# Designs tried in a protein design chat: VH-VL binders against Jerky protein homolog-like (JRKL). Part 24

Target 1, 218 residues: Jerky protein homolog-like (JRKL), of Homo sapiens (Human) (q9y4a0r168to385)
Amino acid sequence: LQPEQIYNADETGLFWKCLPSRISVIKGKCTVPGHKSIEERVTIMCCANATGLHKLKLCVVGKAKKPRSFKSTDTLNLPVSYFSQKGAWMDLSIFRQWFDKIFVPQVREYLRSKGLQEKAVLLLDNSPTHPNENVLRSDDGQIFAKYLPPNVASLIQPSDQGVIATMKRNYRAGLLQNNLEEGNDLKSFWKKLTLLDALYEIAMAWNLVKPVTISRAW
Key: E = the ipSAE of ESMFold2; O = the ipSAE of OpenDDE; V2 = 0.75 times the mean of E and O plus 0.25 times the DockQ between their complexes.

## First folded at step 9 (VH-VL; framework fv_patritumab)

Design c2 (from w02 with heavy chain G98D)
Fold by ESMFold2-Fast, scan of step 9:
Structure c2 (fold): chain C 218 residues (1-218), chain A 120 residues (1-120), chain B 113 residues (1-113)
Amino acid sequence: as target 1 above (218 residues)
Amino acid sequence: QVQLQQWGAGLLKPSETLSLTCAVYGGSFSDYYWSWIRQPPGKGLEWIGEIYRSGETYYNPSLKSRVTISVETSKNQFSLKLSSVTAADTAVYYCARDDYEYFGSYFDYWGRGTLVTVSS
Amino acid sequence: DIEMTQSPDSLAVSLGERATINCRSSQSVLYSSDNKNYLAWYQQNPGQPPKLLIYWASTRESGVPDRFSGSGSGTDFTLTISSLQAEDVAVYYCQQYYDTPYTFGQGTKVEIK
């Protein structure tokens, strides 16, 4: 398989309602002015090929089926592939839906656009939220998932090797820039930030991750 | 068993600030929006606004310039402040629970109401 | 804002007979993507807070007697009490939650004839 045909996907939690600074997030929790903790989180999954030239639309799992902030936006027009689950955690059903409806079709389109054979492997860790390998296969068997052994996964999970950290840094920087551009103080900006705003910002943050950052992580 | 208890000053003079608090007992506070709704004597219901645990608020535009809703998640409480009151603000004020799942919500649990009278 | 208009303003019905209350929204409260009507009905007895009867236009709240039913779609909705009981004497309100601000009808007073 060529590097264009080898993909990796990894999940992370994002506390999206954060003040735009590193100190606003401690041990995965957001802080507010007055030293109060608040937990507004989603699960994000990023997926890209080994060249870093094909980044898939982010998969986001949130709590609400139709958040207040989505009123003006159809779910199909979001900058991310949005799913809902009561705990905002990835589960077997959502992962399989993402694989079948998002991953396989988008990988085929990309490879076809490059004149490459429509064959690809998705490298995954052995997480309880991931279905059995046998169900993560395209109908023709050409696009399929492989679980990495734990000792190999710790060395060759590219998104865990700084890609996710880069995306999160880009997200926080984007929030800071938006706050400055709107002329709001930090507390006012934080109160106004909606999930829809966060989804556009994290999508931009993912798009700003350089191909070389992804390819170097392999 | 979910119960909403509300309290605050019931008698105000014009230009003063109305302040009411609602405390939630039983059930999950953090998994819902919380609303204030008022009813002038002998009239219908008017939604004032809603708040989520994060401090995210949505207000009725007719009241937005005078209304502040705040939340204290550590106490399972949320509060309403309405500034510059007039006789038109005389009403029974209710706190109520609304769901987070969809664009908007109905109200399944209500406080008993607090009569606020604005008189000169 | 979405305006909610109820008809009639007041209604007198004999015990055991059907009571019908209508609610009309100034624009559709049916969301095409989920096929749900964002419409609720409440009962209010004197001196009490409103009590939720029906949500999503036709779903009865737990503990509400089966004589209460909701119907309709889009802009025109109906609350029906199939056999009026003495305890049903109250003011009834419809509410839309399709858009903020959430708005209520002016109320329909149900009395025994």
Scores: ipSAE 0.577, ipTM 0.817, lowest interface PAE 2.0, mean pLDDT 87

Design c26 (from w02 with heavy chain Y106P; at its last look DockQ between E and O 0.61; V2 from the best seeds 0.00; counts 0 for: pae E 2.5 > 2)
Fold by ESMFold2-Fast, scan of step 9:
Structure c26 (fold): chain C 218 residues (1-218), chain A 120 residues (1-120), chain B 113 residues (1-113)
Amino acid sequence: as target 1 above (218 residues)
Amino acid sequence: QVQLQQWGAGLLKPSETLSLTCAVYGGSFSDYYWSWIRQPPGKGLEWIGEIYRSGETYYNPSLKSRVTISVETSKNQFSLKLSSVTAADTAVYYCARGDYEYFGSPFDYWGRGTLVTVSS
Amino acid sequence: DIEMTQSPDSLAVSLGERATINCRSSQSVLYSSDNKNYLAWYQQNPGQPPKLLIYWASTRESGVPDRFSGSGSGTDFTLTISSLQAEDVAVYYCQQYYDTPYTFGQGTKVEIK
């Protein structure tokens, strides 16, 4: 398999109303100066191929099925692939739905666009939220997941903390730039920030992660 | 089990600010939107606005310039301030609970109501 | 804003008979993506807050008697009380929660004939 055909996915939590470095985090709560503690978080999953040239649309797991802020936006027009779970955590059902409905179709389209065989592997570490390896396979068997052994995963971390940290840094920088452009004080800005706003910002943050940052993680 | 207890000043003069508070007992506060809804005597219902634990608010555009809803999650309370009142603001004011799951929700629990009279 | 119109304004029904209240929205409150109608019905007795009866146009709230039922989709909705009882004398309101501001019908007063 060529590097274009080798993918990795990793997940992280995002407290999307937290200011960088001036936040006190207590048991998942974030405190903003002049505002009350905010517990708003989502789970984000990043997926890209070994070249870093194909970054999949972010997978986001939030709490609500249809958040208030989504009302004016079609589900198909979201900048992310959105799923819901009561705790905003990834689970077996969501991971399998993402694999079947998002990962496989998008990988096929990408490989087809590059004139490559529609054959790919998704490398994953062992996680309770990941389904059995045998169910993460396309109908034709050409696109499938493989779990890395614990000893190999410790040596090879394709989607490491560096990629996630870069994305989160880009997210925070984008929020600060928007606050500057709107001329709002911090309190007003954070009160106005909705989940939809955060999803557009994190999608932009992911898009700003350079291919070399991803390829170096391999 | 779930109870909404509301209080605040019931008699106001034109130009004053209405201030009402609602406290929630017997159930979760954090996983709901909390609304204010009013009803002039003998008339129908008008939604004022809603708030979530994060401070996220949605207001009726007709009242947005005069209304502020705030939340105090540590006390399981939320409050309504309506500025520059007139006789048209005379109504029974209710606090009510809505679910967070969808674009909007019905109201499954209501406070008993507070009669606010604006009289010159 | 979405305008909610009820008919009739007042309805007199004999004990044990069927009562029917209609509600029309100025635009559809059916979200095609999830196939849900964002519509609720409330009962209000004098001096009390409204009580939720039905949501998603046809789902009965816990504790609400099965003589109450909701039907309809899109813009036209109906609340039916299959066998009116004395305690059902009240004002009934429909409400859309499809879009803010949430809006209510003008109310239908149900009286015993």
Scores: ipSAE 0.708, ipTM 0.867, lowest interface PAE 1.4, mean pLDDT 87
Fold by ESMFold2, look of step 10:
Structure c26 (fold): chain C 218 residues (1-218), chain A 120 residues (1-120), chain B 113 residues (1-113)
Amino acid sequence: as target 1 above (218 residues)
Amino acid sequence: QVQLQQWGAGLLKPSETLSLTCAVYGGSFSDYYWSWIRQPPGKGLEWIGEIYRSGETYYNPSLKSRVTISVETSKNQFSLKLSSVTAADTAVYYCARGDYEYFGSPFDYWGRGTLVTVSS
Amino acid sequence: DIEMTQSPDSLAVSLGERATINCRSSQSVLYSSDNKNYLAWYQQNPGQPPKLLIYWASTRESGVPDRFSGSGSGTDFTLTISSLQAEDVAVYYCQQYYDTPYTFGQGTKVEIK
């Protein structure tokens, strides 16, 4: 298998209404509340190949099955793959659905577009949120997951705080840019921010993560 | 076992601001949209708006220029302000609970209502 | 706004007989994405707030007697009380929660004949 056929996924929580800390230095702004809460958190799963040239569409787990901000949008047009769970946590069922319906098709299309054999492995740490590896195979068996043993997993950290931290930094920077373009005060901006807005911003933030950042995480 | 208790002034003059508060007991404040709905005496129901704990709001366009709904999460309370009232704003005002799970929600718990009368 | 129209405005039904109330929306309240009708029915006794009876057009709220049933889809909906009881004398409202502003029908007063 070539490095373009080797994938890794990692998960993080995002407090999508979190205020950027550098804005607090600006005096004369109206008082703005912190918007961190369990209710304003989603789980994000990032997935990319070892070269970083293929970044998959983000998987996002939120609380509401049909968030009010989505009602005017076809869910097929979302910039992320959205799933729901009462606590906004990844679980076994969601992970399997993502693998079968999102990961496999996107990996096949990418490898085909590069003239590579449609064969790939998703390397994962053993985790209670991940299904048994026997169920994580494509129908033709060519795309599958492999759980790394603890001794190998501790030596290889394919996704690290650097990749996720960069994405979150890009997200917050993009929110600040939108606030400046709107001309709103910070409190008014956060009140207007919807989950849909956050999903578009985090998708853009993921797109801005450079391949070099990803490849060096290996 | 969820109870919504509401209060506020019941008699207003034209041009004054209607102000009502609703407190939530016996249940979670976190996972719900909180609404105000009004009913003129002997008439039907009009939805005014809803708010989530985050401050996210949706208002009836017919009232949007005059209405503000706010939330005080630390007290499990939300409130209604309706400015520049006229006799047409005379109604029983209810607070009500809706879920957050779908694109919209019916109302499963209601306050007892507060009659607000605007003099002519 | 989605207009909700009920018929009849009032009806009188003998105790133990069937009462039928119709509700029509000015546009469909069915989202194809989840295949749900965003339609509810409420009962309101004099001097009381409305009480939720039916949601998703046909799902009974907890504690609502089996004699209440809802049916219909899209734009046309029906509330049926299969055997009217004395405590069912009230005004009944349909309500769409498909889109804001959420709107109610004008009400149907049900009386014992």
Scores: ipSAE 0.358, ipTM 0.729, lowest interface PAE 2.5, mean pLDDT 84
Fold by OpenDDE, look of step 10:
Structure c26 (fold): chain C 218 residues (1-218), chain A 120 residues (1-120), chain B 113 residues (1-113)
Amino acid sequence: as target 1 above (218 residues)
Amino acid sequence: QVQLQQWGAGLLKPSETLSLTCAVYGGSFSDYYWSWIRQPPGKGLEWIGEIYRSGETYYNPSLKSRVTISVETSKNQFSLKLSSVTAADTAVYYCARGDYEYFGSPFDYWGRGTLVTVSS
Amino acid sequence: DIEMTQSPDSLAVSLGERATINCRSSQSVLYSSDNKNYLAWYQQNPGQPPKLLIYWASTRESGVPDRFSGSGSGTDFTLTISSLQAEDVAVYYCQQYYDTPYTFGQGTKVEIK
């Protein structure tokens, strides 16, 4: 397999209303001095190939099936792949759906466009939220997932965390920029921030992650 | 069982500000939107607005310029302020609960209502 | 805004007989993505807040008697009381929660003939 055909995915939690530069996150709570804590969280899954040139749309898991901010927006038109789960966590069902309906088709399209065989491997860490390897395989068997041993996964994690950290920094910077442009006080800004706004911002943040940042993580 | 208790001044003069508070007991304050709805005497129901624990708000456009809904999560309370009241604002005001899961929701739990009369 | 119109404004029905209330929305409240009708029915007694009876157009709220049923899709909906009981005398409202602002019908008063 070529680097173009090797993918990795990793999940992270995001308190999407938190601005760490101005808001402190303590014990899973986002707090501003003199204000009540905010606990709006989503799970984000990042996926890209070893070259970093193919970044899949972010997979985002939220609590609500149909958030208020989504009323005028079809979920299919979001800059992310949105799923819902009661705890806003990744689970086996969501992961399988993502793999079958999003990962496989997008990877096939990408490889085809590059003139490569439509064969690929998704490398994953061992997590209880990931389905058995046997069910993470395309119909033709050419695209499949492989779990890394814990000892190897631990070596990759720091690099993955670097990519995720970069994305989160971009996200925070983007929100701060938006706040400055709007000219509102910080309190008003975070209160007005919707999940839809956050999804667009995090998508942009992900797009700003450079391929070299991803490739070096391997 | 979830209970909503509401309180506030029931008699106002024109141009004053209506202020009501609703407290939630016996259930989670999280994962729900909290709404205010009013009903003029002998008339139908009008949705005023709603708020989530995060402070995210949605208002009826007809009242948006005068309405402020706020939340105090530490007390499981949310409040309504309606400025520049007139006789047309005379109504029974209800607080109610809506599901967070969907972009819209029916109201499954209601307060008992507070009659607010605006009279000179 | 989505306008909700009920018919009739008032209805007198004999005990044990069927009561039918209609509700029409100015636009469809059927969401294509989940194929659900964002429509609810409420019962209100004098001096009390509305009580939720039906949601998703046809799903009964917990504790609601079987004689209450909701039907319809898109823009036309119906609340049916199969056998009117004395305790069913009240004003009934339909409500859409498809779009903000949420709106209610003008109400239908149900009385015993």
Scores: ipSAE 0.156, ipTM 0.722, lowest interface PAE 2.5, mean pLDDT 90
ESMFold2 (binder alone), look of step 10: mean pLDDT 92; pTM 0.952

Design c7 (from w02 with heavy chain Y100H)
Fold by ESMFold2-Fast, scan of step 9:
Structure c7 (fold): chain C 218 residues (1-218), chain A 120 residues (1-120), chain B 113 residues (1-113)
Amino acid sequence: as target 1 above (218 residues)
Amino acid sequence: QVQLQQWGAGLLKPSETLSLTCAVYGGSFSDYYWSWIRQPPGKGLEWIGEIYRSGETYYNPSLKSRVTISVETSKNQFSLKLSSVTAADTAVYYCARGDHEYFGSYFDYWGRGTLVTVSS
Amino acid sequence: DIEMTQSPDSLAVSLGERATINCRSSQSVLYSSDNKNYLAWYQQNPGQPPKLLIYWASTRESGVPDRFSGSGSGTDFTLTISSLQAEDVAVYYCQQYYDTPYTFGQGTKVEIK
């Protein structure tokens, strides 16, 4: 398989209404000026090929089926692939749906566009929320997932965390820039920030992660 | 069983600020939007606004310049402030619960109502 | 804003007879992507807060008697009480929750003739 045909996905929590440099995070909770604690969190999954040239749209798991802030937005034009789960956690069903409906079709289209064989492997850690690898295969068997053994996974995880850390840094910088441009103080900015705003900002943050940053993580 | 208890000042003079608080007992506070709805004597219902535990708010545009809704999640409470009141603000004020799952919500539980009279 | 108009303003019905209340929205409250009508009905007795009867245009709230039913789609909705009982004497309101601000009809007073 060429590097274009080798993918990796990694999950992280995002406290989207939290500025780490200005507040403290306490066991999944954040404090900001005007609010003692905030528990607003989503799960994000990043996926890209080994070259870093194909980044899939972020997968986001939130709580609500149709958040208030999505009302004026066409669901097909969201900057992320949005799923809902009552705890905003990834689960077996959502991972399977993402793999079948998003990953396989988009990888196939990308490889076809590059004149490459429509064959690919998705390398994953051994998370309990990931289905059995035999279930994560395309109908023709050409696109499939493979779990990394614990010994191998430990050698890769630090690089993956670097990509996630870069994305989160880009997210924070983008939020601060928006606050500056609107002329709002931090308290007013936080009161106005919606999930939809955060999704556009994190999608931008992901898009700003350079291919070389991703390729060096391998 | 979910219960909404509300309290606040019942008699105001023109130009003063209305302040009402609603406390939620039983059930979850976190998975709902919390609304204020008013009803002038002998008239229909007017939605004022809603708040989520995160501080996210939506207000009726007709009242937006005068309304502030705030939330204290640690106490399962939310509050309404309406500034610069006039006689037209005389009404029974209700707090009510709406689900967070969809773009908007109907109201399944209501507070008992607080009559607010604005007169000199 | 979406305007909600009810008809009639007042309705007198004999005990055991059918009562029909209509509600019209100034624009559709049907969301095509989920095929749901964002429409609710409430009952209000004097001195009491409104009580939810129907949501999603036709779903009856738990504990609400079978004689209450909702129907309609898009802009035209109906609340039906198949056999009026004494405790049904009240003012009834429709509400749209398709868009903010949420709006209510002006109310329909149901009384015994």
Scores: ipSAE 0.613, ipTM 0.829, lowest interface PAE 2.1, mean pLDDT 87

Design d13 (from w02 with light chain K36E)
Fold by ESMFold2-Fast, scan of step 9:
Structure d13 (fold): chain C 218 residues (1-218), chain A 120 residues (1-120), chain B 113 residues (1-113)
Amino acid sequence: as target 1 above (218 residues)
Amino acid sequence: QVQLQQWGAGLLKPSETLSLTCAVYGGSFSDYYWSWIRQPPGKGLEWIGEIYRSGETYYNPSLKSRVTISVETSKNQFSLKLSSVTAADTAVYYCARGDYEYFGSYFDYWGRGTLVTVSS
Amino acid sequence: DIEMTQSPDSLAVSLGERATINCRSSQSVLYSSDNENYLAWYQQNPGQPPKLLIYWASTRESGVPDRFSGSGSGTDFTLTISSLQAEDVAVYYCQQYYDTPYTFGQGTKVEIK
């Protein structure tokens, strides 16, 4: 398989109303001076190929099926692939839906656009939220998932955390820039920030992660 | 089961700020939007606004410039402040529970109401 | 804003007879992607807060007697009380929750004839 045909996906939690440089984290809750506890969290999964040239639309798991902030937005045109789960955690059903409805079609389209065979492997860790690899396979069997042993995953993806950390840094920087441009004080900005705002910002943050940052993580 | 208890000053003079608090007992606080709804004597219902545990708020545009709803998740409480009151703000004020799951809320539990009278 | 209009303003019905209340929204409250109508009905007795009867246009709230039913879709909705009882004397309100601000009908007063 060419590097374009080899993908990896990583999950992380995002406290989307928390700014790390100004927030104390207490038992998984974020607070900022002058505000009550900020616990708003989603699960984000980022996926890209080994070249870093194909970054898939972020997968986001939130709590509500139809958040208030989505009301005027076509759900098909969100900057992310949104799913809901009561705890905002990835689960077996959501992962399989993402694989079948998002990953396989988008990878197929990308490879076709590059004149490559529509064949790919998705390399995953052994997270409890990941289905058995036998069910993570396209109808034609050409696009499929493989679970890496911990020792092999560590060697292949020695800086996985670097990609996620870069994305989160880009997210926080983007939020600060928006606050500065709007002339709002920090407290009123955080109060007004909606999930939809955060989804546009994290999507932009992911897009700003350079291909070389991703390819070096391999 | 779920019980909403509300309190606050019921007698105000014009130009003062109305302040009401609602406390939730017997059920989950964090997984709902919490609303304030008012009813002038002999009239219908007017939604004032809602808040989620994060501080995310939605207000009736007719009242937005005067309304602030705040939440204190650690106490399972939320509060209404309505500034610059006039006689037109005389009403029974209700707190109510709304669904967080969808674009909007119907209200399955209501507080008993607080009569607020604005008179000089 | 979505305007909610009820008819009639008042209704007198004999005990045991059917009562029908209509509610019209100025625009559709049906979200076609999930085929759900964002409409609720409430009962209010004097001196009491409103009590939820129906949500999603036709789903009866737990503990509400089966003589209460909701029907309709889009812009036209009906609350039906199949056999009016004395305790059903109240004001009834419809509410849309499709968009903020949430809005209520003006109310329909149901009295015993």
Scores: ipSAE 0.605, ipTM 0.819, lowest interface PAE 2.0, mean pLDDT 87

